VHH binders against Intermembrane lipid transfer protein VPS13D (VPS13D). Designs and how they scored, part 13

Target 1, 283 residues: Intermembrane lipid transfer protein VPS13D (VPS13D), of Homo sapiens (Human) (q5thj4r3276to3558)
Amino acid sequence: LKIFISAPYWLINKTGLPLIFRQDNAKTDAAGQFEEHELARSLSPLLFCYADKEQPNLCTMRIGRGIHPEGMPGWCQGFSLDGGSGVRALKVIQQGNRPGLIYNIGIDVKKGRGRYIDTCMVIFAPRYLLDNKSSHKLAFAQREFARGQGTANPEGYISTLPGSSVVFHWPRNDYDQLLCVRLMDVPNCIWSGGFEVNKNNSFHINMRDTLGKCFFLRVEITLRGATYRISFSDTDQLPPPFRIDNFSKVPVVFTQHGVAEPRLRTEVKPMTSLDYAWDEPTL

## First folded at step 4 (VHH)

Design g13 (framework vhh_6fv0_2)
Fold by ESMFold2-Fast, scan of step 4:
Parts: structure tokens; C-alpha cells; sequence
Structure g13 (fold): chain B 283 residues (1-283), chain A 127 residues (1-127)
């Protein structure tokens, strides 16, 4: 009798979503999974082994049924647990005329340490983690959902308290992947222009209130494993990139090239100076 | 299941000190950031401080920075707020709170909404 056994894998779910795992093309879900895995967003690591010797050594996963009880979660494309970082799309088909949901999950494989050196740790991570290192309550939305003042009834936005982090998923994949931010604890603050989060970058983002007063945050985007970490911080230690000095006796008005919105025009009063950052960073 | 219970409030003179405690149960305490929030009469709920699950990162409202210190004892499932140099503006009902992460889906809540909050402990500053 010839038996092949792969090295043990520890599946570690850091996505904030309930996940169910199985070997690709297998008839049964992975051992050690219980009803709680269909709804719990944080569970202990799962020990995984390929049980079906007649199927490829590929894993697959789906969203747990508990968070969308009337939805139909689909299994993702099979993936190797011996590879490096990767991404898989998990789809949930919704009933009626509601659009389907897509969750992008990062996969990062790490070797065990010491006694566990022959064990692979497979970490499932959110594709985006929004890290609020500022002194403000922040709201985040995909550009097409960045409307209004952010009502008590969420309509495609999420928020964070100072010092908190939150997992972000694009509500729609058929729109541009541009993120907007707003200061929730500043009266009448309006959403920022949209910015890309799918590459390492650092910049200042400008937000305005209804009277055109500017507020700034520093944004730092870093890819760590399979997760883009987008950090937002106050600008006291690293001020905005531009300072407009008006030493004349007449007001000076400036507008970012390509921006037609009258609200985004800046007036610098005579004999004054004003900090500035681009209103539309993609332009 | 989740239960939070605050204690340690009272009447203190300006410049005095108080230490607030919050006993937590029903969840894995060390896995969650914890919050201190306050509400004065006729004012909305105001964020005061945040501490990460490990206790390695702390954040404060500008007006309390340098006067207040948040800490936690994960072995005892207890959150603390040491308040020094208290001012009349600090008078409020103080709550400890836990928030869940949310997603940008229309049927999901928001992480700025406190999932769980205790009954609070009253802090009065009067001379």
C-alpha cells in the first residue's frame, strides 16, 4: 500500500469574513470545520491536509453562508498551498435584482518555525486594510458611493475611529477602483477626490467643507504580503506639498488644471499664505 | 453575550484625578481594540481614546492628550483610563466600547457605530 501525505497546512483566516475550505473537486468540506465557520469572522487556525489522493493538490474556498443566508456563495478557482502570494475572487450570487458580491482574498504562504519548520502556514488576508492613524473619525467609500454627508444608514461606505483599522472590499468591480475619504468629525466635510490603492505610493489628500476650507491627510500605501495597507495620518509632522504665498495687494485665485468644479477653486487673500494639496490626485 | 461594565467615576475638583475601569466579558478581549467615549449633557457621543488589542498602540483626543492614559490588562479582561489634571470640560458620562469591522456593502453597518457599550460611569468636575 502506497500512501502519499502532504506536509500539514495551517489555514489562518485574517479576512474578517467567514470562509469554508475544501480540496478542489472533493465531495466534502475540509475536516475540523463546524457550523460556526459559516458565520464566524474570527476563528482559530484550521489544520488542512489533502484527503483525496485522486484529485490535484489544490485548495478552494467560499464565503460562509451565515452572512448572506439568501445568497449562493460560489467556490473560487483552485489554488496551490505551496505557492507564494496570490489573490482569489469569491462570488456570492444574490436573490432578486440585487447585484452579486465579489470578495477578493489575499493568500500568503509562510514556512513554520522551529518544531513547525515542515508545516506551511497559509494566511488568508483582506486585499485592502484601511489604517486610521489620524486624530479624526474617517469615512471611506468607492468613488461612485462617495456621496452626501455619510448618513446613519450606510450606503456603500465604511468608517473608522482614530487608531483603528478596517477591512475594505470594493462594492462593485465594474467601476474604477478609486477610494475616497471624508473627515466625519469635521462639520460639512465633503468627500475627497478618488485615488488608486493598487500600488505602493505616498501623497497628501485634500478634503473641503461646503465653504471650501481645506483639510489634509497624509496617505501611505504599502503592499505587505498579499494586502495593500493604506495608512491615513495627520499632517503636523509632514505638511502638505504646496504652499501658495500671495504678497500682492490683490486676491489670487487658483484651480487645479482640469478641475471645473467651482467649489474647488482657492482664493488666497492679499498678503497671506495658504497650504495646498491637489483636489483631484488622478489628474 | 458581550458585556461591558464601567466603574471608578465620581465627583472631583478641578486638577484632580480619577481612574476608570471597564470589566469585559463574552468575547476574546485581546483580539479587539477598545475605546473610551464620553457624553456630556446636550452633547453627542465624543471619542476620547483607543487602545489596540495588544496594548502596543494608543490614541487620544487632542484635548486630553498628556492628561489621560489608556491601558489594558488582557489577563483580567479589564480596560483602564487614568485621568489626571481634570477640567470642568471633562465632566461627562464615560463609556467603554467595542466596535466590529464593517464592509462597504449597503446591508452592513459602520465601524464608527459602537456594537457594544456599557451603562457608563459618571464623572463630575466641580469646585
Amino acid sequence: as target 1 above (283 residues)
Amino acid sequence: QVQLQESGGGLVQPGGSLRLSCAASGFTFSSYAMYWVRQAPEKGLEWVSTISGSGGSTYYKDSVKGRFTVSRDNAKNTLYLQMNSLKPEDAAQYYCAKAEYTYSLPDWGSSYELDYRGQGTQVTVSS
Scores: ipSAE 0.006, ipTM 0.368, lowest interface PAE 9.5, mean pLDDT 77

Design g14 (framework vhh_6fv0_2)
Fold by ESMFold2-Fast, scan of step 4:
Structure g14 (fold): chain B 283 residues (1-283), chain A 126 residues (1-126)
Amino acid sequence: as target 1 above (283 residues)
Amino acid sequence: QVQLQESGGGLVQPGGSLRLSCAASGFTFSDYAMYWVRQAPEKGLEWVSTISSSGGSTYYKDSVKGRFTVSRDNAKNTLYLQMNSLKPEDAAQYYCATEYHYTISEWGQTFEYDYRGQGTQVTVSS
């Protein structure tokens, strides 16, 4: 009379992307997945077990079909659900000469505790999480999409309000993986220079308005599990590390070496000092 | 089908106080950060405050810090904004919002904030 439901794995999708799961080399997708899984950005955890005892105990996943209807999502390399952490690339092949898309998904396996000791939890995380700890509404875009936009938001941008976090995936993998940021609540604010996000780092980023006025954010990049957390904070309590002193009686014009853009010139008035951060962090 | 219903606005004198409420339905409220945003007739939407899903972290626009307090009751699916020492500059239509919707294109994904509801009007005058 007792009912026993044993599913060894709980699959928890935190990626913000629709994901479809199956056992590697199986002919059918995992049970409990329906049409809405092809488009839904977030759904309840999925109970998963290896149904085909003739195949290896490896899982595979792909992007749901609903987000790129003209594309062909591919299954990733098989991975174990029995421990550890890892990263898998999920590819979407596009029609014609359009570049393919690649989504890097973090996999974090947590063994159950207490009542759930016989069940593993498998968390699928984005490779990047943008954490807005600043007082500004922020816009983010890959550098090549931000170039030439001035004060406008390009296609593929994402935004976040102060205190919110948002998942980020590169729109194009044939471009450099450089991120740009812009203050959406500052009038005429122009996109920052591009910066790397694939390593632990901390620095200050400079943004300018159309009149050349500088605005700063502190950027902290930390790898936790398989996810790079990129945190953006105000600098009013923690000023930029660079300070330009002008002890002369004439104005001094400062420009980052290698930067030819006229709007990125800073004038330091006589007998004054000015905080500075790199306009182009990759130079 | 996210539904957000604001209330508690009204007319107060400078230095007065108001408490705004936002009743949420159609999503798992306790899983989402919530936001207060405002709009004066001649201005765009302006962010005011954020509260994390658990209520453990709060963030404020510089001009309201120390005067406004955001809080939430996850059991009641309700968001609050306690406004003290109100200034004429605080007069606006106030909306609650959540990160509910995203759009995916061939260039990537875009997250949009859901500003559903009529908002609640706050007027500060003598």
Scores: ipSAE 0.000, ipTM 0.256, lowest interface PAE 11.1, mean pLDDT 78

Design g15 (framework vhh_8emy_2)
Fold by ESMFold2-Fast, scan of step 4:
Structure g15 (fold): chain B 283 residues (1-283), chain A 126 residues (1-126)
Amino acid sequence: as target 1 above (283 residues)
Amino acid sequence: QVQLQESGGGLVQPGSSLRLSCAASGFTFSSYAMHWVRQAPGKGPEWVSSISGSGGSTNYATSVKGRFSISRDNPSKTLYLQMNSLRPEDSAVYYCAREYTFTVSDWGELYTYDYRGQGTQVTVSS
């Protein structure tokens, strides 16, 4: 005798954060969650059902303890797993006088297909997705951590291979939320200037090597559901908007208005043309 | 002008109970989450408990969970902390604090304590 036990909901965590789920007002966390869910994100779907018939059919979630060991994660406001898309704020109460943290998580409910037609899939989405559509291996860091080669960790940089995407969360919420990018496969490439990622926008970003040679990426930021997707592309199909032509017999020096940094000055040799994009996009 | 005034502290023996009160004025009390924070001599501040503006949600530090209860009376603009089974390590100055939440982006919000009272001393010893 074969009995199929099918959960009505499959919880899919795409946030890159450890998440713990339970029925709202329930005594215990959802079944199938182990110690590892407190310490790291799980990419495997979690089968979920409402076990307590006396409580509302609402789910709640909190951040797992692993990323804030000294903090106390709070449960969010209950939400329906049969409803449409939404957003929930997950609070982490910090010890002492440290500021608390709030993570905004997107929720998208989709009906299953084929053999899973009787199951709802609930997808938890990150706020930022960095999409590397360029030919380069890219490093990303919050501006205050975009130093030299950096360190490959949450408070240093994260990287993407060409054609890959990665979830991004701000390592610090008490700094400006400006992102920097660097070409990892270009020798001696220096970090770009910082740019905002919290609004739909498109622009070209400039990175320089230690000899002052400029390299360009096209950046496109679009809000899809609750997630800002920041796409980085080569400039082959859409070259930088500026070209500096020097048809004189003397060198010409160009600098972005408001930029006083000597490293970010561009010398255009006699009888030469040079492509340009903003060194400091926030100016 | 925002004011928070704690009271109810004192010297008690281990295993005793105390109820702390915090009288709030100068703001719409029911619109703000409130916290209890304590500080022992020579140590940094330690968060103890929080309550939402409506009183519908409460949270507790692991060290006090099951022994302490936070509550509020919005009409009288008063925050309470009921402390049971007190231990010597609970000895501290207890402060009530108002939560201030600000948005830094669509992704994240931060909160801090924008106001706290002068504190009330709790001493647990035999």
Scores: ipSAE 0.000, ipTM 0.195, lowest interface PAE 16.6, mean pLDDT 77

Design g16 (framework vhh_6fv0_2)
Fold by ESMFold2-Fast, scan of step 4:
Structure g16 (fold): chain B 283 residues (1-283), chain A 127 residues (1-127)
Amino acid sequence: as target 1 above (283 residues)
Amino acid sequence: QVQLQESGGGLVQPGGSLRLSCAASGFTFSSYAMYWVRQAPEKGLEWVSTISDSGGSTYYKDSVKGRFTVSRDNAKNTLYLQMNSLKPEDAAQYYCAREFSYDILTGWGYSYEYDYRGQGTQVTVSS
């Protein structure tokens, strides 16, 4: 008689973060994990099974110790590998007076394909994926880090080439979760105003250079599984929604209500029209 | 069920041209952005070009910009890559790809994995 307890699970880490897996409340980490996994951000899929019959059939995970050597990563709340999509918060307690870190990881359970069709695949996904569908090299940063060239990962900025995608995690959870974008291949381009990424939405974002010239991107935010995909496109096919017409014989100056920055004032020449999008989309 | 079938590769001299085709089946082709990616022997997968679902937007790797043109025919479920002024550096196995799930990130770099890729078509550039 052959008795099957459950099909094996393949754990697939797409988060860009080192992850350590364990059966919830088990005495040891999952088989095949070792010290180098505390820093590795991408590894081959890990074969997982529930080995401890005295504990529930729930998995747990934590951030690897390598990316915050002085931090103390915590195990997340247990989750089923037989369930559907979900999200888990992974916390890292930092030493001294540094605020703790929180990484929200998406969990998606899928049936295997082809020869793996009898095996459950469990995909660990980032909460945010930034998708550059523009013709420009783009830089992204949380609003409080949207200055100059930023600093090294995880604080500072990250960048994408046209046609590239990059995983994003908030460097700080004690600041507003507002994202800024900048065109890296446009000389003297300054960061956009901050915008929310935690809901489906679509809008145009305005960036300016040091002389006040406007540059626009189309932003589309879509939740797919547990991941928000934020796509950035050129406006050649989808022009900005606002057009300011000046039918007078004198120049007209306008600014977004609530914005006092002199560089964010726009002059419309006599008998001309100008495309516009919000400088500060959260206002 | 989902199938992608590339064709049109071959041997050309430097400066020559080739037109690659990709026949898609088993999904609503007009609802997906499509990609051309390539892989040279012993090297990683490299993104070459992207085309939007309608064909209204196209994007290119800097090294092929101005030489390659991606296009699609949604009525025929076919993706194309016109390659002009080919260089030895362009020699690779070329795949058309549909992004089905999430791109893979290694560290704070960029990595592309597509759930559906064809078998590829070989492009060789030599005199």
Scores: ipSAE 0.013, ipTM 0.242, lowest interface PAE 7.8, mean pLDDT 76

Design g17 (framework vhh_6fv0_2)
Fold by ESMFold2-Fast, scan of step 4:
Structure g17 (fold): chain B 283 residues (1-283), chain A 125 residues (1-125)
Amino acid sequence: as target 1 above (283 residues)
Amino acid sequence: QVQLQESGGGLVQPGGSLRLSCAASGFTFSSYAMYWVRQAPEKGLEWVSTISDSGGSTYYKDSVKGRFTVSRDNAKNTLYLQMNSLKPEDAAQYYCAREYTYDFWSGYSYEYDYRGQGTQVTVSS
């Protein structure tokens, strides 16, 4: 079947979450959405147009109701379907003392080509993708949830094997959006200091065990469409940025300026050298 | 529904060997990395070993390296842990687990997704 498309927008859900769309401030959901959209993680693209000409041309969305039986999903802030890339937080209020859930959705607008040239394609994707290119099993958590060891405190973080990628969402948006990482296959490895992921960047991150031994990863953050890809790799090819040389006959102790934590002190033995990277990259 | 059934535990003397098995059902076994974890009587859960979905990569806790061997048979949906040169410190309840990554539905992740009662390993003095 040959199709000429004159529709203004195609909504393409790549999030793995059921999403419901409507025009912002409208009383009814967008046409073409049925009960299946409240539950299905993958559906065909949705044809969308603004039905209410007296309201702004802004779209809004919420998580489908079928996936949290006791939860109440909220509509996000309105967004333009003609804009570039953007982000929206979709909240689900939980019952009882369960914490609320927040899903950050990336929005990327692409102009159609060929037969679709008069159509805008709007792609919804997870905001963050964590890519483990290291030789270690890694754990990731928002700073306020980065506590304990993996087997002793399993909640509030995600883990990845070498060579795998995983989607990340901030459990809380009222805390700083700082990510911490830990080497799960290194005994007594403690969480790294927090770092920003909302900009293209590259740096080395330092983690320590309970005895203060340092372990390093190379972190590269790249925006691809509406998704930040945070890649973690070993430092074999690109060593840590600092080397501390102690040419004295006594031990020398270093601490990053502004860091008061005793376990983050580095001791360099007499007549030795040690690799170093910042314990708190945001300081 | 994910089901994991451990077996093969028992009483053994120091230096002895045991082979643990885990029968998996309710998911595509060959698509998931699998884990062995243990809980000693006076301690919390400890990670012991990991095997990738293909079986091409294996990882071990330092104290069991060279003594334990993890393997899997994807055609039989079965995970194994061969334990040699057992020490009193290896006495624990052993669980098999499927890797649990970030869950879109809960907004949280678990390091392991273990099921059932596990299998008890006792090392005689």
Scores: ipSAE 0.006, ipTM 0.204, lowest interface PAE 10.0, mean pLDDT 77

Design g18 (framework vhh_6fv0_2)
Fold by ESMFold2-Fast, scan of step 4:
Structure g18 (fold): chain B 283 residues (1-283), chain A 124 residues (1-124)
Amino acid sequence: as target 1 above (283 residues)
Amino acid sequence: QVQLQESGGGLVQPGGSLRLSCAASGFTFSSYAMYWVRQAPEKGLEWVSTISDSGGSTYYKDSVKGRFTVSRDNAKNTLYLQMNSLKPEDAAQYYCAREYTYDYVWGSYEYDYRGQGTQVTVSS
């Protein structure tokens, strides 16, 4: 008689969301999960093994039932616990035909060390973390929700206090994954243009108030494990990269190539210079 | 287990100075960014200042820039706020707070772990 012994996996939830795990296509949830796992945002690591030998060695997960009492969480697409970094979308079906909630979860597989060298550790992390390292209270929204809002915040916006970090999840997958930012503590500040967060990058973003005054933030996007960290900083040590000089006797008007919006035109007075950064960084 | 104890508040005249202290215990103080937040009567919590875990980076609300200085002594587990040129608008209950982590922040505007606060009054 030969038997197969599956190596144990330690499932480590760092998402800040309650997660329930199951072998893909199995009829029962993974052993060691209790009612507290449906609600708790932080619990001890879960020991996981593939118990059903007639099903593929794939794991699946869903949001715990406790955080959206009137929603129905769905199981995600199956994933390997023997792989590297990955991402899965976890959906919660809303009542009354409302659009579902979507949580994108990063998956990072690490081999154990020392006495755990024969064990796989699987870390579940938020896909996006917004780090507010600026002196401003910041508002964030997906571009299609921010578009047309002017100085108002759309439903479902999120915000961060200076020195705070917040997990971000795209509200809609049928829209482009472009983020907009706004300074909440600057009067009449209008939402920035949209920018990509799915690659390592660094740039300055421009925001304008209703009078056309520009405000700049430095944006740094870094992938660490399965999480993109998007850091927002003041520009005192890292000033905007562009300066527009007008040495003529007449005003000069300029606009970023491909931008048609009249509010994003900049007038440089005669014999004056102005700092500039991307109004629409995706162009 | 986590404890934050503020002190140093009091009554001052406009233009006066106060130095606030916060004694921290029950956690590895040198591993956390720290915050000063304040609440005036019938107003919400306002962020005032942030200091990085090493003390190498400091951030301030625009209205207090140049007047307030945040600092820390990691060997003594103590956070400070030096307040100069105080204005009537600075009158509030002042709290020190520990950094939020993404594990505990879900759409919240609130800071994790804060003390009982120390009252700052600016009059006449």
Scores: ipSAE 0.024, ipTM 0.290, lowest interface PAE 5.5, mean pLDDT 79

Design g2 (framework vhh_6fv0_2)
Fold by ESMFold2-Fast, scan of step 4:
Structure g2 (fold): chain B 283 residues (1-283), chain A 127 residues (1-127)
Amino acid sequence: as target 1 above (283 residues)
Amino acid sequence: QVQLQESGGGLVQPGGSLRLSCAASGFTFSSYAMYWVRQAPEKGLEWVSTISDSGGSTYYKDSVKGRFTVSRDNAKNTLYLQMNSLKPEDAAQYYCAREYTIGSYFWPETSYEYDYRGQGTQVTVSS
């Protein structure tokens, strides 16, 4: 008698979010998952097998209930564990006047090597990872949540300390996917202009305080696997791309074309020079 | 279950020293950057120091730079904060913390910037 058993899948959660897995259309969650999986953002890999032979061999997942106790997480569209890369949107319905949440999760299927060639590893990755490689505490928000006064709540934001990384997700998919950044440890710093994160790129971003003083960060966006990594670093050794030189004996005022906001005017004193980067990079 | 247990706080005179420890369990300690944060009475939570997952990079709030040193022992799952030349303004409840991985920006009133589970350790500076 020969019995053929499919090799199990190792589900590896690198999203920083608690995830619950099940076979699509099954009545019960995957074996080996406990209540701590509803809250824990990092746990050991999960061994997964398709238990219900009457259902397609598709997996589904949802956000764990522990991080949004008042929310109702929904199961995502089914996906194959035998295929290549993919992306799934995980939705959480919020109570009251709170907006719904959407988490975009990258799925990357890797085959084992050598003696583990029969093992399938499925890595769940965040779609966006924000790396704070600067000396500043940074705040991030989708432009529509960062528009206007950015020095105080209640706009809502995600923050990172120097040297840390955080997962980012677009809270709304009906708005432009533009990210804004602010220096939280700089008094009265306002949000930057919005910028795209869905392509490899490198640029400098300008932030201003309420008096128009400029602060700069270098931004590097790199796609690695299913994840866009957006790294923010100080400009000490890589100064902003523009320099405004005033060789006259009178002050000169500079503004980005199309920007009329008075606080975004830059005054360059006589016989001085000033570093500059675009205030509105998507203008 | 993530657990963080701080110790080493106490009463010291201005100019004195204390060494804080944080015992971590319930997660892969070596995979996370760790943080020291503090909260004085009637004040908000304040970031003090960050240490990378390997311990190769450290960052400090300007007011403690040169006086405080953060370190970690990944084999013992323990985080440390050596505090020298303590000032009255350093008096606070000190917490070790792990970075909050997802945004609390849908609930700005909750103010949890860190995924921490410790009770904290009290540092009092007075003559």
Scores: ipSAE 0.018, ipTM 0.234, lowest interface PAE 6.5, mean pLDDT 77

